VHH binders against q9usu1r752to985. Designs and how they scored, part 6

Target 1, 234 residues: q9usu1r752to985
Amino acid sequence: TPEEFASQMTLLEFDYLKQIPSREWIFRSWVSRDSRSAVRNYINFSNCFTYWIINCILEKKNTKARTAVISFFIQTAYKCLSLQNFSTLMSIVSALNSAPIYRLHAAYKLVKAEDIICLSGLREIVETKKNFSTYRALLRKAELPCVPFLGVILSDLTFIDEGNPDVLDSSPHLLSFNKRHRLADVVADVCRFQSSSYEMQSNTDLQSYILHRCRFVNQDLSYLFDKSLSLEPR
Key: E = the ipSAE of ESMFold2; O = the ipSAE of ESMFold2 at other seeds; V2 = 0.75 times the mean of E and O plus 0.25 times the DockQ between their complexes.

## First folded at step 7 (VHH; framework vhh_etentamig_d1)

Design U4 (at its last look DockQ between E and O 0.62; V2 from the best seeds 0.00; counts 0 for: pae O 4.5 > 2, grease 24.24 > 24.2)
Fold by ESMFold2, look of step 7:
Structure U4 (fold): chain B 234 residues (1-234), chain A 121 residues (1-121)
Amino acid sequence: as target 1 above (234 residues)
Amino acid sequence: EVQLLESGGGLVQPGGSLRLSCAASGFTFSSYAMSWVRQAPGKGPEWVSGISGSGGSTYYADSVKGRFTISRDNSKNTLYLQMNSLRAEDTAVYYCARDLEYWGSGYFDYRGQGTLVTVSS
């Protein structure tokens, strides 16, 4: 059910995105350990989901079963791309690139060639080269609805008001105006994404399952890597 | 309140060395991966180097590999960048940046004010 899973993850992530009030973008409420931050809640969900994928793969004792789960998530990420859900796409590829999963060569050898080619293309999108140039190009072309990748937005907000050698006197009024204008541009772009709607029907049972499973995932990479070694020894 | 305070920048001749420091406060420093990010005049930010929360893993951009060394002292809440064999193209404002707790590398949720490094004759 890669299509259905991708659709429901998109609805879940879009709900998280829509819940973020504009003041959080402006004041960067997530920088503090404020548990009331909607951005922080979304980050926590995304992290839990990424680790959940890793756990789903490693809980399968049979190599073919692990291959099936890997293929499922590759196909899910591809569907996320078609839905312009870059957030879930990034989470899935991050999980598949994690040390415990990336090293599962026996399982990967059993993955269909078409899915391996697909994964290679998805990895290109998440690549950080040239300040995420591939992702940013795709985002610029994306029409609504879209779930942008939160990590790039937050990093961009962190580096607002970068140095500029053309500003000879560093006037406080000019710097403040430029910073506010750049901030407003980023926030306006995010608000544009928040203002749309996906037409997919909600599957409450699947969404509840995902949320429940994500709450209790093991996030100990050392444990997960050791489990990976026991499943596919060096 | 989260704070990152960089220091140690200045004017240096090509081939020279500088050591940058970043004092961290207002958060559990050892829980966060940290990076140095630089921005040359008229350019976008460029990731330079990163270090895991424990200090056990270090990473470098190809442009600085072998010349720069990142380190941290978790007992002093301080991040360091030892910069050797400096070149004119290393001229930039250097920022200490805290990694997001978002799975993926190279995303930052806080940076300091930066310290200017100028490499010229």
Scores: ipSAE 0.253, ipTM 0.662, lowest interface PAE 4.4, mean pLDDT 83
Fold by ESMFold2 at other seeds, look of step 7:
Structure U4 (fold): chain B 234 residues (1-234), chain A 121 residues (1-121)
Amino acid sequence: as target 1 above (234 residues)
Amino acid sequence: EVQLLESGGGLVQPGGSLRLSCAASGFTFSSYAMSWVRQAPGKGPEWVSGISGSGGSTYYADSVKGRFTISRDNSKNTLYLQMNSLRAEDTAVYYCARDLEYWGSGYFDYRGQGTLVTVSS
């Protein structure tokens, strides 16, 4: 079911991405005002999903059961890579790298070598080193359809950094030509991703299950770490 | 209205120290991980250091580890960067940035206007 799970997560995340109107990218609605935004809704889902993975692993009382869940998500993340769903991929690897999960050495020792090798490659993609260079290289080569990782998009929009506007007086256009061109480039790339479609068939039962489970996930990191310690003491 | 106001930049000789501050307002500061990001003239942004919302976890780029210390005072809504043993390559505009809600640092949804740090003989 890793392939089916990856397909349905891809459709879910793509729906969140498609629902973001262009005005939110331009005005950065997720930051600069009190109104609820489509970007913020997507961020909240992505965070809930990441915590849900952590909870799925820690709710298993048996080491072999935890290993099976870890392996399932490694395989799911690999299928997400083949679907060019970088968002779900990033969420899964982030969960597996989280303190409560990363420390589960007994469970990881039972993961077969093939999956460990796969996880090592996936971790390279998630690595933030050199301004996400591995991820950006993969994104540049990706064909449509693709779900880009929202975090890098938002960070790029935040760090369009030219403080040298090409204005002579109190005109309404205070941004420099350089900043305006860079902003337009990022927005155009996002719009291109939003304009495509995946051809996979929806499994509404699985999608509803995921959405329901994410709604009730425990996000108390202290509690989750303590649970991790009780399952695999030092 | 979300605001991040950096201060404490200036001119300093190599080997010297500076302490940067960032005053936060308009959001629940203690709920957000925070980072310092720097940008040298003509270069792209470089993540420097990050700290969890509680202050319990701190992270550093290899280029600054052992020389820089990030901290926060949630009662004063203030983020700090203590920079010691400064080098010419540390010259940059330093930004206080609010991290997204994911684990780890490196993803941002807001930044201040920055404060310039110049390290020269």
Scores: ipSAE 0.263, ipTM 0.680, lowest interface PAE 4.5, mean pLDDT 83
ESMFold2 (binder alone), look of step 7: mean pLDDT 84; pTM 0.852

## First folded at step 8 (VHH; framework vhh_etentamig_d1)

Design W1 (at its last look DockQ between E and O 0.68; V2 from the best seeds 0.00; counts 0 for: pae E 3.4 > 2)
Fold by ESMFold2, look of step 8:
Structure W1 (fold): chain B 234 residues (1-234), chain A 121 residues (1-121)
Amino acid sequence: as target 1 above (234 residues)
Amino acid sequence: EVQLLESGGGLVQPGGSLRLSCAASGFTFSSYAMSWVRQAPGKGPEWVSGISGSGGSTYYADSVKGRFTISRDNSKNTLYLQMNSLRAEDTAVYYCARDLEYGSTSYFDYRGQGTLVTVSS
């Protein structure tokens, strides 16, 4: 069911988040391949999961079967929003917004109107215009427990760490102080999310199934788009 | 080690053109989508343009669409941004950024030092 899937994805992603030691946030360990990185492992899982959704939809030869899978993931993403699992929500909507899936108009035509309206609202959350402003507003209002979207955290750290360029009329000491303050705020927020817990019961069989299915999925978007064209040639 | 080295910035009058380059090393360049991100002093980062690993797909922010062209040469490990019809609001430090893509969502794990573009009369 969408509800059970969302619950177990939430527990799985939360475990990935909790395993990230503070030094990775400070030293950005995920950039270098010389270091074993918990952040990199989490990124790899999230990417595999996103492309697994795309593959699940495109594996179905029947339009009604593809519609059923799309509807399942819309409902799963909505449940993830209720659980404040923004990471899985982002993965699902990103998959549904991908070129191979977005173009499946025949399949989407068969999706219930209420699910289409729901998807439209979820798409606003992933919108990158104005620097994820809708997502950031939702995250500011979220209570614990919560699984934030790792991508925004990484982007924030990437652009805060080296800071703004020097300006002729500003003190370098002031810019350095502001940079350190912003870094501390991002890290503190992450640590706050890491320190809570979800009360849902773990289903290790389902979690293992998800991990197994996500391994080695095809992530070639050009290939997947060509497959999409063969299924709905329009 | 991963390196991204931007070049081609400078001072130009409104309506002028510049071409930015980004030399990449230390990773398999063709395996990564790449983006240009700009940051004006005191402002947050703003995504400008993106290109797929193969170069087959290009994307633009509404504010630069029709004026800027992103391209890449995977044989030279180089990313480019052709900027035409420049405006004062295009003044910023322009960063070459490695894009980790999330299905259809861009986010960045590494950027270069940046190159300053100033549009002023």
Scores: ipSAE 0.358, ipTM 0.725, lowest interface PAE 3.4, mean pLDDT 83
Fold by ESMFold2 at other seeds, look of step 8:
Formats: structure tokens, sequence, C-alpha cells
Structure W1 (fold): chain B 234 residues (1-234), chain A 121 residues (1-121)
């Protein structure tokens, strides 16, 4: 069911989030060649999951079957929103917005109107315009437990305003203190998300299935786009 | 160990051109999508342009499409941004950034120190 899948993805993603030691946020350990970064492992899982969705859709030989998979993931993403799991929500919408999937007009035509309206709202949440303004507004209102979108956190840590002052370029000490304070605020906020828990019951069989399927998925967008063309020619 | 060093910024008149470079080291450059991100004084970061690891796919924000061209030379570990028909609103610090792009969203896990582009008369 979309609900059970969303619940188990939420528990799985939250476990990835909780495993990230504070030192990785402070020292940005994922930037190094060190492959033991918990942040990098989580990013890799999120990417694998996104491509797994793309592959699930493209594996279906007939249009009706592809429509059913698309509808399943729209409903899953909507449940993720209610669980405040923005990470899985972003992964699903990213997969549905990917070039191989977005172009499947015949399959999308068969999706029920309710699900299309739902998808439109979900797409607004992931919209990047105005620096993810819709997502950030929802995140500010969210109470714990919550799985935030990792990508915005990483970008914030990367682009906290350094060396681009308006009138303060002659005051490097003030800029240093402000930047360090902002970095500490972002890290504290992430630690706050890590400190809570979801009360849902774990289904280890489903979680193991998801992890196994994600490891063996094709992530070559060029190959996947060609497969998309063969399924719904131009 | 990862290093990204931008260069080529400066003062230019409206309508002028600049070519930005970003020298990369400490990682397998060709394995990463790369982006240019700019930040005007007192504003948040704005994604400008992106390019795939191979260089086969390029992407542009609407505000720069038709005026800017992203490219890369994987043999020299260098990312480029050719900026033509510059406008006052293009004034910003320009960063090259490592992009972990998938689907329709992007992560930026490293950036350089930036190069200042000032467009004024």
Amino acid sequence: as target 1 above (234 residues)
Amino acid sequence: EVQLLESGGGLVQPGGSLRLSCAASGFTFSSYAMSWVRQAPGKGPEWVSGISGSGGSTYYADSVKGRFTISRDNSKNTLYLQMNSLRAEDTAVYYCARDLEYGSTSYFDYRGQGTLVTVSS
C-alpha cells in the first residue's frame, strides 16, 4: 500500500539521518575522498531510490501498468507529506520530473484527475524558485518528527554567505563571527531533527527489499531515456 | 584536498563580455556535474548554469539563457562560463560548485571562494 510504503521509507530515511555524526556537519566530511561519510551514504541511497522509481516505471511494458506505478508513487509522496518526510517526497517528485518519465504523456493521460492535482501540488513544494521558498515555509511550520530534505541542508552549509558582504567587506571580523554563528545555527537545527523519533512499527522485510532493489538499479539517464523512447515513441 | 579556484572576474560595462574559469583539483573532475552559482550582495545564492560530467548536457537559468555558455575541458580539469551581453543585474560573486544532480534537483557539496563580476557604467 502507498501508506505502508511511505511509513517504511520514512523509518528508513530517518535512520540514515540519525546515523550522521555531528562532526560530519561541522567538518563537511562528505567533500573528502573518504567513502566512509554517513552523509555520502545517505545521498547515495536517495539517488538510488530515485533511479529505482524511474526503473520501476520503465520496466512496465504496457501503458496501463506504467500509469499504475506512477499513481502508486504519487499517492506515496502525498502520504510522505503528511508524515513530514520531505526527503522521500523530493526523491519521488524528482523521479517523476526526470526526462525519461516526464515525457510519458500517454501514461500520464490515464492517471486519475485527483492524482494529477495532487502531483501538481507536490511539484510546487519541490520547486526550486526563490531558493525553495515553498519547501522552506513548510519546514518552518513542521513539528517533530520530520525528515528534512538533505539537499537544502547541504547547499545551505556550502553557501552560507561568506566573502560576499554588502557594506561589511572592510569588517572581516564581523563577517567571520556572523558566518560561524549561522553555521552553528544550521547544525543545531539539523541536530534537532535528528533528536526525535517516529512511532510507526518497523517492517524489516519491506525495508530490506527496498535496500536490495536500490543497489541493483540502472542509473544511466541516457540509457533510461532511450528506454523511455522505445516505450512511448515521439 | 578538494580545490576549486575561480578566476576571470572583473569590472565590465553593460553589454560587455567576460569568461570565467574554475580550476579543479583533488577529485576526479570528469565524474562530477558542475554548476555556476552566483550571489549578489545581500542576496541568497542563485543557480546560473550546469553541465554534466562528460560535458554532453548543459543547462541554464532563464535569466541567462542565450547570453551565457557553460563548458568544460576534462583534460585540463577546468570549468568555464562565457558571459556575453552582461547587464547590471549580473553583478555578483560567481562560484563554481560541485553538483550531485539527479532528476530535477541538485545538491551542492563544495564550492570555490568565488570571483567578483561587477557590471557598471
Scores: ipSAE 0.361, ipTM 0.736, lowest interface PAE 3.2, mean pLDDT 83
ESMFold2 (binder alone), look of step 8: mean pLDDT 82; pTM 0.825

Design W2 (at its last look DockQ between E and O 0.36; V2 from the best seeds 0.00; counts 0 for: pae O 3.4 > 2)
Fold by ESMFold2 at other seeds, look of step 8:
Structure W2 (fold): chain B 234 residues (1-234), chain A 121 residues (1-121)
Amino acid sequence: as target 1 above (234 residues)
Amino acid sequence: EVQLLESGGGLVQPGGSLRLSCAASGFTFSSYAMSWVRQAPGKGPEWVSGISGSGGSTYYADSVKGRFTISRDNSKNTLYLQMNSLRAEDTAVYYCARDLEYGSGTYFDYRGQGTLVTVSS
């Protein structure tokens, strides 16, 4: 069911989040080519999951079957919003917005109106406009437990700047202090999310199934787009 | 040590053109999608364009579509952004960013120092 799938994805994602040691946030350990980083493991899982959704849809031979899979993931994403699992929510919407899937107009035409309306609302949350302003507003209101979207955390840690280079007579220590303060705020927020727990019961068989299936997915977007064209020609 | 070094920024009049370059080292360049991200004064970062590791797929923000062209030369470990028909609102520091997904601007794990592009009369 979408509800059980969303619950188990939430537990999986939360386990990945909790495994990230504080030093990785502070030193950005994931940047090194050779480092085994908990952050990179989590991102790799999220990428594999996104492609797994794309493959699940494209492996269905008829339009009605593809519609059913699309509807399942819309409902799963909506449940993820209720669980405050923004990471799985983002992965699902990214898959549905991908070129191979977004173009499946025949399949989308068969999706129930209420699910289409739901998807439109979810797409607004994922929008990058004004630096993810909709998502950030939801995150600020979220109570614990919560799985934040790692992409915004990484963007904050990567792009926080000491100030405009064209500012004459700027005090370097004040600019550096402001950067350190902003970075410390990001890290403190992540640590806060890591400090809670979800009360749902684990289904180890379903979690293992998800992990296994995600490891064996085709991630070649060119191939997947060609497959999409064969299923719904132009 | 991962390094990204942007160059090619400067002052240009509206309607003008610039070509940005980003020299990459310390990692297997062809294995990573790359993006250009810009940050105007007082604003948050804005994804501009992305390209797959092979260069076979390119992506653009609506605000630059048709005006900017991303490309890469994997034999030279270099990412490029050709910017045409520049406008005042394109004024920003432009960063070369490594993207851990396929170039959609989802997971930026590293950026260069940036290069300033100023569009003014």
Scores: ipSAE 0.377, ipTM 0.745, lowest interface PAE 3.4, mean pLDDT 85
Fold by ESMFold2, look of step 8:
Structure W2 (fold): chain B 234 residues (1-234), chain A 121 residues (1-121)
Amino acid sequence: as target 1 above (234 residues)
Amino acid sequence: EVQLLESGGGLVQPGGSLRLSCAASGFTFSSYAMSWVRQAPGKGPEWVSGISGSGGSTYYADSVKGRFTISRDNSKNTLYLQMNSLRAEDTAVYYCARDLEYGSGTYFDYRGQGTLVTVSS
């Protein structure tokens, strides 16, 4: 069910969030892709999940079957909003907005009006206009537990930094007093999110299924777009 | 050590042009999507333009379409932004930024020190 899927994705994403040690925020361990930071591992999982959604839709050869998968993920994203899991919500909307999926007009025409209205509201949250103002407003109002979207946080940290730092693999990051104050605020916020817990019951079978399927997903957007063209020609 | 160094900023009258450059080192430049991000005084960062690692795909914010052109020369490890028909609203510090590759959005894991563009008079 969309509800159970959303709950289990939330538990998975929250576990990734909790595993990020505070030192990674200070030293920006994710900048070096060769170092395999906990932040980078979480990003990689989230991207694999996004492409898994795209593959799930494109694997269906029947238009009504593709519509059913699209509707399932719209409903999943809506439940994620209710759970304050903004990370999975962003991943789902990204998949549905991707070129291979967005162009599936025949499938989208079969989606119920209720779900289309829901998707429209979810897309507004993801909008980048006014520096993600809708998302930021929702995050400010969110109570714990919450899974924030790291993309905005990491970009904000990037623009706090004062130029080209030392290589993170070889040297400690040097901080100014101004930078230290702003960084401390971000770390405190992350610690606040990490210190809570979700009360949902774990479904180990579903979580294992998700993790397994994400490891074998095709992430070549050109290939996926060509597959999309085969399913719904111009 | 990852480094990005912007240059080419300055004072320009409305309607004028500037070309920004960003010299990259310490990573495989051609493997990374790159962007220009600007930050006006007292405002948050605003994504301006992006380009794929190969240079085959370019993207622009609505506010700059038709006026700005992003390009890259992977043999020189250099990113460029040609800015034409400049307006007072384009006044900002312009940063060269490396794409985080997180979802389909524009998020960043590294930036240079920035170069100031002032459009005035």
Scores: ipSAE 0.527, ipTM 0.806, lowest interface PAE 1.8, mean pLDDT 85
ESMFold2 (binder alone), look of step 8: mean pLDDT 82; pTM 0.838

Design W3 (at its last look DockQ between E and O 0.67; V2 from the best seeds 0.00; counts 0 for: pae O 3.7 > 2)
Fold by ESMFold2, look of step 8:
Structure W3 (fold): chain B 234 residues (1-234), chain A 121 residues (1-121)
Amino acid sequence: as target 1 above (234 residues)
Amino acid sequence: EVQLLESGGGLVQPGGSLRLSCAASGFTFSSYAMSWVRQAPGKGPEWVSGISGSGGSTYYADSVKGRFTISRDNSKNTLYLQMNSLRAEDTAVYYCARDLEYGSGLYFDYRGQGTLVTVSS
């Protein structure tokens, strides 16, 4: 069911988040090395899951079957919103917005109006405009437990710079202190999310199934687009 | 080490055009999607455009769609942004960013120093 799938994805994603030690945020360990880091492991899982959704849709030869899979994931993403699992929500919408899937107009035409309306609202949440302003507003009001979207955390850490004009005194000493203060704020906020827990019961069989399926997914977008074109020609 | 070096910024009048370049080194360029992200003074970063690792898929923010064109040359490890019909609101530092997904603007792990684009009134 969409509810059980969403619950187990939430537990999986939350476990990945909790495994990230604070030093990785401070030193950005995922950037400078080819070596594995907990952040890299989580990113890899999230990408595999996104591509798994794309593959699930494109494996269906019948248009109605593809519509059913699309509807299932729309409903799953909606449940993720109610669980405050923004990470799985973003992954699902990202898959549905990918070039191979977005173009499947025949399949989307068969999706129920209520699910299309739901998808439109979900797409608004993942929009990057104004620095993810819709997502950030939702996150700001969210209660714990919550799985924040890793991409916004990475963006914040990547784009923190010296000389932020919001400082009370623009002296060079305060500008350097402001950058370090903003970094500390991002890290503290992540640590806050890591310190909570979800009450849901683990379904080990379903979690193992998801992890196994994601490990071997095809991530070749060129191949996937060609497959999309063969299923719904221009 | 990963390096991204932007160039091609400058002063331009409204309605003008500018072409940005980003030279990449220290990683397998064709294996990564890439994005352009801009940051106006006192504002947060704003994703502008993205392109898949192969270059087969491109994505644009609504604010630049139809005016900007992203492209890449994987043989030269270079990312490009052609900016046409420039407006004062396009004034920003433009960053080349390594995209960890497929170019949709959701994940970045590294950016360059940026190149300043000023569109004067």
Scores: ipSAE 0.481, ipTM 0.763, lowest interface PAE 2.5, mean pLDDT 85
Fold by ESMFold2 at other seeds, look of step 8:
Structure W3 (fold): chain B 234 residues (1-234), chain A 121 residues (1-121)
Amino acid sequence: as target 1 above (234 residues)
Amino acid sequence: EVQLLESGGGLVQPGGSLRLSCAASGFTFSSYAMSWVRQAPGKGPEWVSGISGSGGSTYYADSVKGRFTISRDNSKNTLYLQMNSLRAEDTAVYYCARDLEYGSGLYFDYRGQGTLVTVSS
């Protein structure tokens, strides 16, 4: 079922991506006092999904049960890579890298070697080193359809002008022109990803289940860390 | 209106220390994870460290682990970065960033104007 789960998450994530109007990217609507942003809705879903994974692992009472859930999500993330769904992949690895989960060494010890090797490779993709260089290399080679990782898009829109050494430091109009050009490049890339479709069949029941479970998930990281300590004491 | 104001940058010798501060206003500071992100001229942004909204969980890039310490004081709406054993490659503008997840450096929606840290002899 990792395969079907990955497929349905891909369809869900892609639907969120397609719903974002170009105006939000240009005006960064998610930062404004208006919280009715398609980008914010998508980020909120991704965070809910990340916390849902954390909760799924921590609700299991015994170590072998927690190991089984970890292995399921490693396999799901690997399938997401094959589908070029980098968004779900990042959410899964983010959950596994969170403080409450990363410290579960007893559970990780029981994970099959092949899944550990797989997780190691997935973690390289998520690494922020050199501005997500591994992820960006994979994205450049990806063919459509693809679900890009929204976090890198947001980072580019937030930091793009400050990292450009070719602008004239004392010329505000030249800086503004270069800023607009680079912003336009980011928006054009997003539009390209939005212009395709996945051929997979929707499973409405599974998609509704995922959305419903994510809506009620506990996102109190302090509580989740304390629960982690009780399950595997230091 | 969201505001983030960094301070504490300056010129320091290799091996030296600095403490950066970020004053936050216009939002409920304790409800958000926070990160430090740095950017050298001509390079892309590099996530440095993150901290959960409560301050209970901290995260570090491998390049700074063991040398930098992130902390926050939610009663003062202030984020801190203690930087020890500074190296030339730590030279950058350091930004305080509002993190939309738990502090892992994946989602940022706002950053301050930055404070310049220069490490040279």
Scores: ipSAE 0.465, ipTM 0.747, lowest interface PAE 2.6, mean pLDDT 85
ESMFold2 (binder alone), look of step 8: mean pLDDT 82; pTM 0.835
ESMFold2, look of step 9: ipSAE 0.452; ipTM 0.755
ESMFold2 (binder alone), look of step 9: mean pLDDT 82; pTM 0.834
ESMFold2 at other seeds, look of step 9: ipSAE 0.348; ipTM 0.709

Design W5 (at its last look DockQ between E and O 0.87; V2 from the best seeds 0.00; counts 0 for: pae O 2.8 > 2)
Fold by ESMFold2, look of step 8:
Structure W5 (fold): chain B 234 residues (1-234), chain A 121 residues (1-121)
Amino acid sequence: as target 1 above (234 residues)
Amino acid sequence: EVQLLESGGGLVQPGGSLRLSCAASGFTFSSYAMSWVRQAPGKGPEWVSYISGSGGSTYYADSVKGRFTISRDNSKNTLYLQMNSLRAEDTAVYYCARDLEYGSGSYFDYRGQGTLVTVSS
């Protein structure tokens, strides 16, 4: 059920996004691990989910079973795009691009052509070239509701300054005002996403299953790569 | 508090070499992957290179591959970038950036003040 999975992941991710209080955006609470940040909790969930996908694929003992799981997640990511859930989309593509999974050529050869074409398009969205230009263009056109990818937002907050033309100004107070203004614009945009809602019906059983399954996944990429080698040797 | 201090920037002729350093404090350095990110005048940030917390994995942008080498010394809490065969397009402010620990991508939660590298003449 890729559509149902995508819908429920979207509701879960959106709940994490809405839980981030404005104070964290202002003070960048995620920089200090001792501050116990809602942003950091969201990141931890996204990482657990990404590694859960990798583990789901590598748990399957035969090639056809691994192909079915890969196809399921390609279809889920495509539905996430239509829901404007860029966060889950990024997590799925990250998992499929990971070294343990990307190398599963036997499984990928069994994936039907339309899903491979779909995956190729999804990979273009997550490409980093021109500062995520494809993703940013899609985000600018997106209507609410939308779940933006947090990583780009946090990196933007980190790197706003010194590349702006006003940095060449000899007036330090004007530079500080311009920096704060640009930071406030990024925060305002995030708050806009937080202020909307998705209308999909919650499936608490599926959401609880996802949360429980993500809790104890192996996140050691070296270990997972070795497991990948045992399943599809060179 | 978290602190990253870049040094080693300067003026250099095309084809020259330069070594950047970044001194880290206020956090457990070995627990974080680190990157170098550069920003040329009027351009957005461009990721340059990545090194894992242990130093066992390194990655490079295509524009610098084969010319730049990232390394770290966890006993000295220091990140390095050896830049060889420098070209005019390498001119930028270079930032030491701490990894956000978000998936397999390089996304950042802290950066230093930067050090200017100018490749001219």
Scores: ipSAE 0.499, ipTM 0.797, lowest interface PAE 2.1, mean pLDDT 86
Fold by ESMFold2 at other seeds, look of step 8:
Structure W5 (fold): chain B 234 residues (1-234), chain A 121 residues (1-121)
Amino acid sequence: as target 1 above (234 residues)
Amino acid sequence: EVQLLESGGGLVQPGGSLRLSCAASGFTFSSYAMSWVRQAPGKGPEWVSYISGSGGSTYYADSVKGRFTISRDNSKNTLYLQMNSLRAEDTAVYYCARDLEYGSGSYFDYRGQGTLVTVSS
């Protein structure tokens, strides 16, 4: 069910988040050529999951079957929102917004009206306008447990050095204090999310299924778009 | 180790043009998608433009479409942004940023020091 799938994805995503050691935030391990970054492993999983959704939809040969898979993932994303799992939510919406899937108008016409309205609201959350303002507002209101979206965190750490300094006096030492405070604030927020737990019951069979299916999916968008064209021409 | 060095910023009148450059080193430049990101005073970073590792795909924010052109020269490890028909709202520090390859959005794991573009009459 969408509820069970969302719960188990939340547990998987949260486990990836919790495994990121504090030293990676300090040294930004994902920037170097070190392939043993826990941050990089989490990103790779999230990308595999996104493409797995695209493949699940496109492997269905008839329109009604594709509609059912689209509806399943809309409902899953909505449940992820209620669990405050923004990472899985972002992955699902990214897949549904991808060129191969977004263009499947015949399949989308068969989706229930309430799910279409739901999807419209979910799309607002992922909008990049005003520096992700909708997402950031939801995050500020969220209580623990929560799985934040890693991409915004990493981009914030990348850009923390400049933009909106507290002091305009040209002392390099005072600017370094402001940078250090901002960096510490972002890291403290991440550590806060890492320190909680979800109370849901683990289903190891379902989690293993998800991990196995995601590991070796086709991630070639050009190939996937061509497949989309064959399913719904023009 | 990874280095991105922006240049070409300056003061320009509205309607004018400017060409930004970004010299890359310490990684295989042609393997990474790149973006330009700008940050106006007191504002958060705003994605401007994206180019794939090969240069075959480019994308632009709506606010700059038709005015800005991103390009790259992989033999020189250099990223470019041609900025035409500049407006006051284009005033910002412009950063060269390496794409994180995370989902369908532009998220970044490294940026340069930035180069200031001021559009003022």
Scores: ipSAE 0.399, ipTM 0.752, lowest interface PAE 2.8, mean pLDDT 85
ESMFold2 (binder alone), look of step 8: mean pLDDT 84; pTM 0.852

